# Designs tried in a protein design chat: VH-VL binders against q9umr5. Part 31

Target 1, 268 residues: q9umr5
Amino acid sequence: SYKPVIVVHGLFDSSYSFRHLLEYINETHPGTVVTVLDLFDGRESLRPLWEQVQGFREAVVPIMAKAPQGVHLICYSQGGLVCRALLSVMDDHNVDSFISLSSPQMGQYGDTDYLKWLFPTSMRSNLYRICYSPWGQEFSICNYWHDPHHDDLYLNASSFLALINGERDHPNATVWRKNFLRVGHLVLIGGPDDGVITPWQSSFFGFYDANETVLEMEEQLVYLRDSFGLKTLLARGAIVRCPMAGISHTAWHSNRTLYETCIEPWLS

## First folded at step 17 (VH-VL)

Design ke79
Fold by OpenDDE, look of step 19:
Structure ke79 (fold): chain C 268 residues (1-268), chain A 122 residues (1-122), chain B 112 residues (1-112)
Amino acid sequence: as target 1 above (268 residues)
Amino acid sequence: QVQLVQSGAEVKKPGSSVKVSCKASGGTFSSYAISWVRQAPGQGLEYLGYIIPIFGTANYNEKFKGRVTITADKSTSTAYMELSSLRSEDTAVYYCARVDFDEYGSYGMDVWGQGTMVTVSS
Amino acid sequence: DVVMTQSPLSLPVTLGQPASISCRSSQSLVWRDGNTYLNWFQQRPGQSPRRLIYKVSDRDSGVPDRFSGSGSGTDFTLKISRVEAEDVGVYYCMQGTHWPRTFGQGTKLEIK
């Protein structure tokens, strides 16, 4: 039998968005128990990410307990960060495949049409003033805002991304790394036509340097220092990168070709 | 300079709802947050919550969560505070105040509305 | 919640004399960025509160230099070097570091 699949949605999202994914899984892997978690839907997805991590943890623990052979995680957009944190804080998770579906794994510094109402061009350059404050950090989008021009503020103010990345020292860094490394495979999915994740390479742990030049995962300090286990995972062949062009952000979970190419192979 | 102008006084019965408005002028509405604070007669200040208009979502004091709804209309630069299931203890002056995310990192409530008196009585 | 404790609650002062208000927090108000988000507000009779001090010691524009804030960690002080008639009102400290935001009880400054 196939391992259970747990799905975690993204920002301003709900379980309804994954109706096509459920259909695809049912068709190609009949009998798979798929659970799309309906927590922190809609505007509630703006709650602090650690709060979300705790909520989702409470939901997944019973599922994992009933699946001693392991489970798969499909985590979309913001959900990918929630899942990465989840795997970091859980010392007893049994996740086989962690599928990060177009997630800003290395953060967001966006200025796209989709997020223009949140991050207009004029605001993007100044959003650090909001996000790197006690006021802004109460919102999920600020928890992974990564301003390449204000690295000091990011490292100090970020209550989430800087911690799970091990970029800021904390007493749980070693344990979180150990926990995250329990994952069987890390499947990174994203693409240049996403239109939301900025830069789109963030889905592959790439990100801007101080000159807004995109550097690859292997050039990132978190990788070079193996702060949360990326280097170790890559070395043991546990990281899968699946880039795909021609897919907009809201279509990653509904595209059949993407499913067959990047998701289905890891649902065993 | 930025000014905050609130709606007029309200008299409500217990169990009803009240919605107070706070219109901002003279600045960029999307560059700051709007906080709501109340003050019962002869008492101190109590923080209800705040909204960052560009995010469109508010953060609430748990004491009021479930009864308070804070919203914002960017097109009119107006923030709203709605309090439901009113009780006599909700009788107070309600203030809106700006949280400015300026270059100095003050993050303080530097501009206040004139206050809106809400009286809850049977 | 962070408890803010002011002292005294009542402060009668002679015109021209100095005044001092203490504010203590139940936990450190130093945020991750190293700043301390402690504010002082003045509320004159029948008026809205007005911010005087932010980040412990920074004065808002238009605030007379006779007002000064100091302190660190959990202990803070607002001082008025020479009290004037217009200074009559209630003064509040507020912490902006932790959620939810909380105020002190207020200190009522009156002229003797």
Scores: ipSAE 0.903, ipTM 0.951, lowest interface PAE 0.5, mean pLDDT 95
Fold by ESMFold2, fold request of step 20:
Structure ke79 (fold): chain C 268 residues (1-268), chain A 122 residues (1-122), chain B 112 residues (1-112)
Amino acid sequence: as target 1 above (268 residues)
Amino acid sequence: QVQLVQSGAEVKKPGSSVKVSCKASGGTFSSYAISWVRQAPGQGLEYLGYIIPIFGTANYNEKFKGRVTITADKSTSTAYMELSSLRSEDTAVYYCARVDFDEYGSYGMDVWGQGTMVTVSS
Amino acid sequence: DVVMTQSPLSLPVTLGQPASISCRSSQSLVWRDGNTYLNWFQQRPGQSPRRLIYKVSDRDSGVPDRFSGSGSGTDFTLKISRVEAEDVGVYYCMQGTHWPRTFGQGTKLEIK
C-alpha cells in the first residue's frame, strides 16, 4: 500500500484546484489516501504564515498518527513555505517525500503577471517599505518578500523566511534543522515559464544577489553554512531537482507530463 | 499634503448598519494603510481595524470581528468601514487615519480624518 | 492584547509649569527590528487626534520643542516643559508594535 499524501495549497487557492492532481494519483497509485487540506482558502491565505503553519499542523497530526510508516507532502506555491516550516517545527513528523511545487523557497522579489492581478500597479521596488514594518508582517506575502536591495531590513524585520532559513539568530535554530533533516526526500519543482515566482529559481533555493544576478542553491550562504540542512540533504542524495519549461504558475497541479515526470516517482 | 475627508453624520436605528467613507487626497493611496478608530462620547480611543489597499484585505480587532467590514477602492482613493447589527453602545465618532510607510519607520496614525458621528437610537 | 496604562488620568497644571504623563505597556514594545513603536497623540477639545511623538522620542513636523518623549521597553513618558493655554486636551499613548494596536486611557490636561 502507498503512503498517504497530504496536499497544501497556495495563495488565493482552495482544495478544488487540485482535482486533476487527485485524478492522476488515483490512476497511478490506486488506493492512496489523499487529503487536500481545506484551510486558509481564498483571502484567508493572506493571514500570517505562522498562523497558517499552526492551523495546518493541527490538521496533519491525526493523518500522520494513523500512518506510522510515513506520509508524503505535496505543497504548492506559498504552501511550500508552510510545509517547510511544518518540517522544522514538528519534532514528530514522519514525512518521506516533501514535494515543493513551484514554491518561493528563497523568497519573492518580482513584478509578475499573478501579482499584477493581485496588485494592479507594479510596486516591487517600494513594497519593502510596507513589508518590513509591523503592519506588513501581518500578511503572508510580506512574510516571504525578499528584497535583495534591502537585505538589512529583510534580516531584521522578517517574521518567517529569515527564521526558517536560519538567516537571523533564534533559540530554536538547531532543533528546527534537526527536525527538517528527518525528511526522506526534498523534491524541488519549478520552471522558467512560471510567470509568478520571481526569480523562478527561488523554487530551487536560488535567488538574486545585490545586482539581481541569480545565484544557484549551492552559492547561497544558507546552503554553504548548512543553516537548515540543505548541504546535508544534498550530500545524502536526498535532493531531487525537477525543472520543467512551458508551465504557467496555475498549471503545475493540472499537467499530466509534470506529474508523471516529477511527482509520480516519489509517491511510494 | 495628504488629507482624509469622511462622510457626514449618520443617525441609525438599532439592528441596522452604517457605512462610513474616508476619501484620501494628496499622496499615493496605494502606498499606505488606513486605520479605523472610534470614540464614544466622553470616552477614549478604540481601535477597530485597518486595511492595506494594495493587499485588498483588512485586519479586524477581535472585539468587532463579524460586525465590521473594512474595504478600499483604489480607483477613487476611498476607504470604507461598515458596522452591522448596530447597538446603542456603537454611538461614537468614527475616525479614519493614515499609516504611512516612510523611510523613518514612523508607522502610526499621522493623518486623521475629521470624524463621522454615528448615533444609534430608536 | 497589550494593555497601555496612563498615569495620571487627570492632570491640572498651572500655566507655564511643566507637565509629565506616564505610559506603561503590559509587554515590551521593542519590535524585531530594534525599534520601539510607541506614539503620543494630542486631542484638543472638539478636534481629531494629532500625533505628537513617534518611536518614543521623535517629534512630528510642526510639534513645538516643548514636547518631548522618553522611555524604553515598557515605561514611557511625555513631557511638556512649559504648559501653554493651547495645550489643553486629552493625551493618548498608543503602541504600534503588536496586533491589535492599542491606546492608553487618555490623560486630560487642564489649566488650574
Scores: ipSAE 0.797, ipTM 0.905, lowest interface PAE 1.0, mean pLDDT 91
Fold by ESMFold2, look of step 19:
Structure ke79 (fold): chain C 268 residues (1-268), chain A 122 residues (1-122), chain B 112 residues (1-112)
Amino acid sequence: as target 1 above (268 residues)
Amino acid sequence: QVQLVQSGAEVKKPGSSVKVSCKASGGTFSSYAISWVRQAPGQGLEYLGYIIPIFGTANYNEKFKGRVTITADKSTSTAYMELSSLRSEDTAVYYCARVDFDEYGSYGMDVWGQGTMVTVSS
Amino acid sequence: DVVMTQSPLSLPVTLGQPASISCRSSQSLVWRDGNTYLNWFQQRPGQSPRRLIYKVSDRDSGVPDRFSGSGSGTDFTLKISRVEAEDVGVYYCMQGTHWPRTFGQGTKLEIK
């Protein structure tokens, strides 16, 4: 039978958002146990990401214990960062497929359709003042805000992204890399018409340089130094890149073609 | 010139709730945070929580066990603090204060409202 | 929560004499960026608090140079080189590094 699937939602989201994804899994993989974690819903998704990681860890431990042959993670948007941190901090996880569904894996820097709702005027050039402060780091958006024009502030102030990327020295870097490398496959999903993730290539570990030119995953220092295992995973054949055009940020979990192409093959 | 003007004094019975307003003028309301601090008669300052209006959500001191709610209305540049299940020990002056996010990293609550006296008695 | 402890709690001084107020935190106030977010506030009788000093030693604009702050890590001091009549009030230290933000108990400065 099929491995259990754990679903982790994104910013301002809840478990109800995944009803279509659940339908697709039930139709193609009948009998699969799917758990959509009902934690940090709505405005609670703005709590610090390390608090969310701790809460989700407590929820996934019993599920993984009951499934010694492994589980799969499907992690949407901000939830993909929560899941990547989970895989780093858990020395006993048994995740086979980590499916990252349009997640800002290298961070966010953008005045986009989604962020325009939060920021009706252009604020991306000034948000670093809030985010790279003790006050701002107490909110999840700021935990992965990545301003390419203030890289020194990012490296010094980030409580989350710079740490899980191995961009700032910390005592757990080697252990976190070892834990993350226990994953069977890393499935990266996203696309140019997302409208929220900025740059959209962040979903594939790409990001801006200081000139706002996108460097792909293989051009990133964290890849080249293999800071948390991306180079090792790619050499192992464990990274799957599944880009798809024409999908807006809120539609990734409700598009049948996306599911069949990018998700279904990895739900062994 | 940033100013914070709070709503007037309130007298409340135990078990009820109070909602204090804090209207900001000057500056850009979405560019800073609003903190709430109280001071019981003859006592020191106690931090309740803060909101960053651009994010539309607040961070609360757990000491108040979910009794405090902090909100902001960007269209009127007004922050609100609501305290429920009032007790006599909640009698205090309630202050709002601005946290500015400047390039110097001051972050120190540089502008304060005039305070709102809330009296809880039966 | 980070406990902020002030000493003394009551400080009578003669006009023109110096005053010194200590503040100790239960944890280091150095944030990950290397800055220390320790603030000092003055509350004159019947008034709202007013910020005097931020980041340990930086005077806010309009604060007289007779006020100075110093310290590091967990131990901090506010000094007034020559106390004036307008300095009467209660002085609070506050840490902004850790959630929740916390205040010292206050030091009441009085003219004797």
Scores: ipSAE 0.819, ipTM 0.912, lowest interface PAE 0.9, mean pLDDT 91

Design ke79
Fold by ESMFold2, fold request of step 20:
Structure ke79 (fold): chain C 268 residues (1-268), chain A 122 residues (1-122), chain B 112 residues (1-112)
Amino acid sequence: as target 1 above (268 residues)
Amino acid sequence: QVQLVQSGAEVKKPGSSVKVSCKASGGTFSSYAISWVRQAPGQGLEYLGYIIPIFGTANYNEKFKGRVTITADKSTSTAYMELSSLRSEDTAVYYCARVDFDEYGSYGMDVWGQGTMVTVSS
Amino acid sequence: DVVMTQSPLSLPVTLGQPASISCRSSQSLVWRDGNTYLNWFQQRPGQSPRRLIYKVSDRDSGVPDRFSGSGSGTDFTLKISRVEAEDVGVYYCMQGTHWPRTFGQGTKLEIK
C-alpha cells in the first residue's frame, strides 16, 4: 500500500487550496492516507517560521509514529521551507519523499502579488531595511527574504534561511545536516511562469549573484561546501528536478499534468 | 516631518471595548512600523504590540493576546488598536509610536503620538 | 520576557550637577547582527516620551550633548553631565532586541 502523505501549505494559504491535489491522489493511488495540515492559515502564515516549524512538528510526530515504513511530504511555497526545517530539526523523522512544490528554497527577492499594491517603486530594493531588523525577523516573509545586494545583512540578520541553508555558522549545523540527509528523495518542482517566486530558480536552489544573474544549484556556495547535504544527496541520485513551464504560482497543486509528471511517481 | 495624531479620550464601562486611532502624516506609512504602548496612572510604560503595515499583520505581547487587535489602513495612513473586555486596570494613556527602518538601525520609537486617555469605570 | 531593571527609581539632583541612571537587563541585548538595541527615553511632565539615545550610545537628533549613553551586554548607563531645569521628568530604558519589547521601571529625575 501507499505511504501516508502530509501536505503543508504556503503563505496566505489554507487546507482548502489542496482539494484538487487530494482528488488526484485519491484517483491514482486509492487508499493513501493524506493529511493536509490546517495550521497557520491565512494571516497566521506570517508568524515567524520557527514558530510554524514547532507547530507543524507537533502535528507530524503522531502521523510519523503510526507509519514506521515512512511518510511523504508535499510542501507548497513557503511550506517547503517549513518542511526543510522539519527535516533538519527532527532527529527521528521517517520522510521518504520530500516534494518541494514551487518553494523559495534559496530565498525570495521579488515583489509578490501580495505586496505589489503597497510599494510599486523599488519595493524589493527597500525591504532589506525592514527584514534585516529585529522587528522584521518576527514575520515569515522576512525569514526568507534574500536581498543579493545586501548579502552581509542577510547573513547576519536572518533567523531562519541562513541557518537552514548553513550560510551562517551555528552549533546545530552538523546535526541538522545529518537529519536532513535521512530523506529518501528531494523532489524539486517549479517553473519560469510561476510569477511569484523570484527568481523562480530558487525552487531548485538557484539564486541571484550581486548582479542579479541566476547561479544554478551547483554554482551555489551552499552546494559546493555541502553545507546541509545537497552535494551528498545529488551524488546519491536522491535529487529529482522537475521543472514545468506554463504554471502560475497558485496552480501548482491544481494541475493534473504537473501532478502526474512530477508528484505521482514519488508517492509510492 | 512625521507626525502621529491620536483619537480623543474615551470613558468606557467594564466589559466593553475601545478603539484608538493613530493617523500618520509625512513619511511613507507602509515603510515603518507602528507600536502601541500604554501607561497606567502613576506607572511606567508597557508594550502592547506593533504592526508593519506593508505585511498587514501585527505582533502582540502575549499578556494581551486575545484582547488586543492592531490593524492598519494604508489608504488613510491610520493604525488602530482595539482593546476588548475592558477592566478597571486597563485605565491608562495609550500611545502609538513609529519605528523607522533607517540605515542607522535606530529601531526605537522615534516619533510618538500625543496619547489617548482611556478610563474604565463603572 | 526580558526584565529591565533601573536604578535609582528616584533621583534628586542639584541644578548643574551630573546625574547617572543605571539599567540592567536579564539577558544580553546583543542581537545576531552584533548591534545592541538599547534605547533611552525622556518623559517630561504631562508629555509623551521622547527618544534620547538609541543603540546604547547614539544620540538622537536634537538631543543636547550633555546626554550620553554607555554600556554593553546587560549593563547600561545614561549620564547627564550637567542637569538643567528642563531635564526634569522620568527616564526609561527599553530593549528592542527581544520580543516582546520591554521597558525599565523609570527613574524620576527632580531638582532639589
Scores: ipSAE 0.804, ipTM 0.910, lowest interface PAE 0.9, mean pLDDT 91
Fold by OpenDDE, fold request of step 20:
Structure ke79 (fold): chain C 268 residues (1-268), chain A 122 residues (1-122), chain B 112 residues (1-112)
Amino acid sequence: as target 1 above (268 residues)
Amino acid sequence: QVQLVQSGAEVKKPGSSVKVSCKASGGTFSSYAISWVRQAPGQGLEYLGYIIPIFGTANYNEKFKGRVTITADKSTSTAYMELSSLRSEDTAVYYCARVDFDEYGSYGMDVWGQGTMVTVSS
Amino acid sequence: DVVMTQSPLSLPVTLGQPASISCRSSQSLVWRDGNTYLNWFQQRPGQSPRRLIYKVSDRDSGVPDRFSGSGSGTDFTLKISRVEAEDVGVYYCMQGTHWPRTFGQGTKLEIK
C-alpha cells in the first residue's frame, strides 16, 4: 500500500484547490489516503505562521501515528514554509518525502501582479516598514518577507523565516536542524513562470543578495553554514530539484505534466 | 493631516450587534493600520484589535475573538468594528486610532477618532 | 497578557510644580528589533486620548517639551517639569511590543 499523503495549502487557499491533485493521485496511486488539511483557509491563512504550524501539527500528528511506515507531505506555496517549520519542531515526525510545491522557502520579496492585487497602493520597497514591526509580524506574509535591502531588519524582526533558517540565533536551532534532517527526501518544485514567488528561485532556496542578484542555494549562508541542514541533505542525496517552466503559481497543483514529472515519483 | 471620523452614538439591546465606522481622511489609508480601543464609563482603555487594510484581515484581542469583527473598505478609506452578542458590559466609548508605518517606526496610535458611544441596555 | 501597572493612580499637583508618573510592565517591552514600544497617552476630560510619547522618550509633534519620557525594560516614567492647567486629565501608558496591546490603569492628574 502507498504511504498516506498530507497536503497543506497556501495563502488565500483552501482544500478545494487541490481537487485535481487528488484526482491525479487517485489515478496513479490508487488506494492512497490523501488528507488535505482544511485549516486556516482563505483570509485565515494570514494568521501568524507559528500559529498555523501549531494548528497543522495538531492535525498531522494523528495521521503520522497511524502510518508507522511514514507519510508524504505536499505543501503548496506558503504551506511549504509551514511544513518546513513542522519538520523542524517535530522530533518524531516520519515524513518520507517533503514535497515543497512552489514555496518561497527563502522568503518573498516580490512585486508581482499577485502582490499588487494585495497591495495596490504599496511599494515593495516600503513593505518592510509594515512587515518588520510588531504589527506586521502578526500576519503570515510578513513572517517570510525577506527584504534584501534591509537585512538587519529582517534578521531582527522576522518572527518565522529567520528562525527556521537559522539566520538568527535561537536556543532551538540545533534541535530544529536535527528534526528537519529526519526527512527522507526534500523535493523542491518551482519555475521561472510562476509569477508570484519572487524570486522564483526562492522555491529552490535561492534568493537575492543586496544587489538583487539571485544566488543559488549553494551560495546562501544558510547552506554554507548548514544552519538547518540543507548542506547535509544535499550531501546525502536527499534533495531533489524539479524546475518546470510554463506553469503559473495557481497551476502547480493542477498540471498533470508537473504531477507526473515532479510529484508522482515521490509518492511511492 | 490625517483625521479619523467615527459614526454616531448607538443604543442597542442585549444580544444585538453594533457596527461602528471610522473614516480616514488626509492620508494614505493603505499605509496605515486602524486600531480599535474601547473605554467603559469611568474606566481605562481596552484594546480590541486592529486591521491592516492592505492585508484585508484583522488581528484580535482573544478576549473579544468570536464577537468582534474588524473590516476595512479601501475604496472609502473606512474601517469598521462590529461587535455582536452585545452585553451591558459592552457599554463604552469605542475609538479608532491610526498606526502609521512611517520611517521612524513609532507604531503607536498617533491619531484618534472622536469616539463612538455605544450603550447596551434593555 | 502583559500587565501595565501605573503609579500613582491619583496625582494632585500644584500649578507650576513638577509631576511624575510611573509605569511598570510585567515583562520586558524590548522587541526583537531592539526598540521598546512604550507609549504615553493623555486624555483630557471629554476628549479622545492623545499620544504624547512613543518609544519611551520620543515626543509627538506639538507636545510641549515640559513632557518627557524615560525608562527601559520594564520600568518607565513620564515627567512633567511644570504642570499647567491644561495638563489636567488621565494619563495612560501602553505597550506596543506584545500582543495583545495593553494599557496601564491610568493616572488622574488634578490641580490642587
Scores: ipSAE 0.908, ipTM 0.953, lowest interface PAE 0.5, mean pLDDT 95

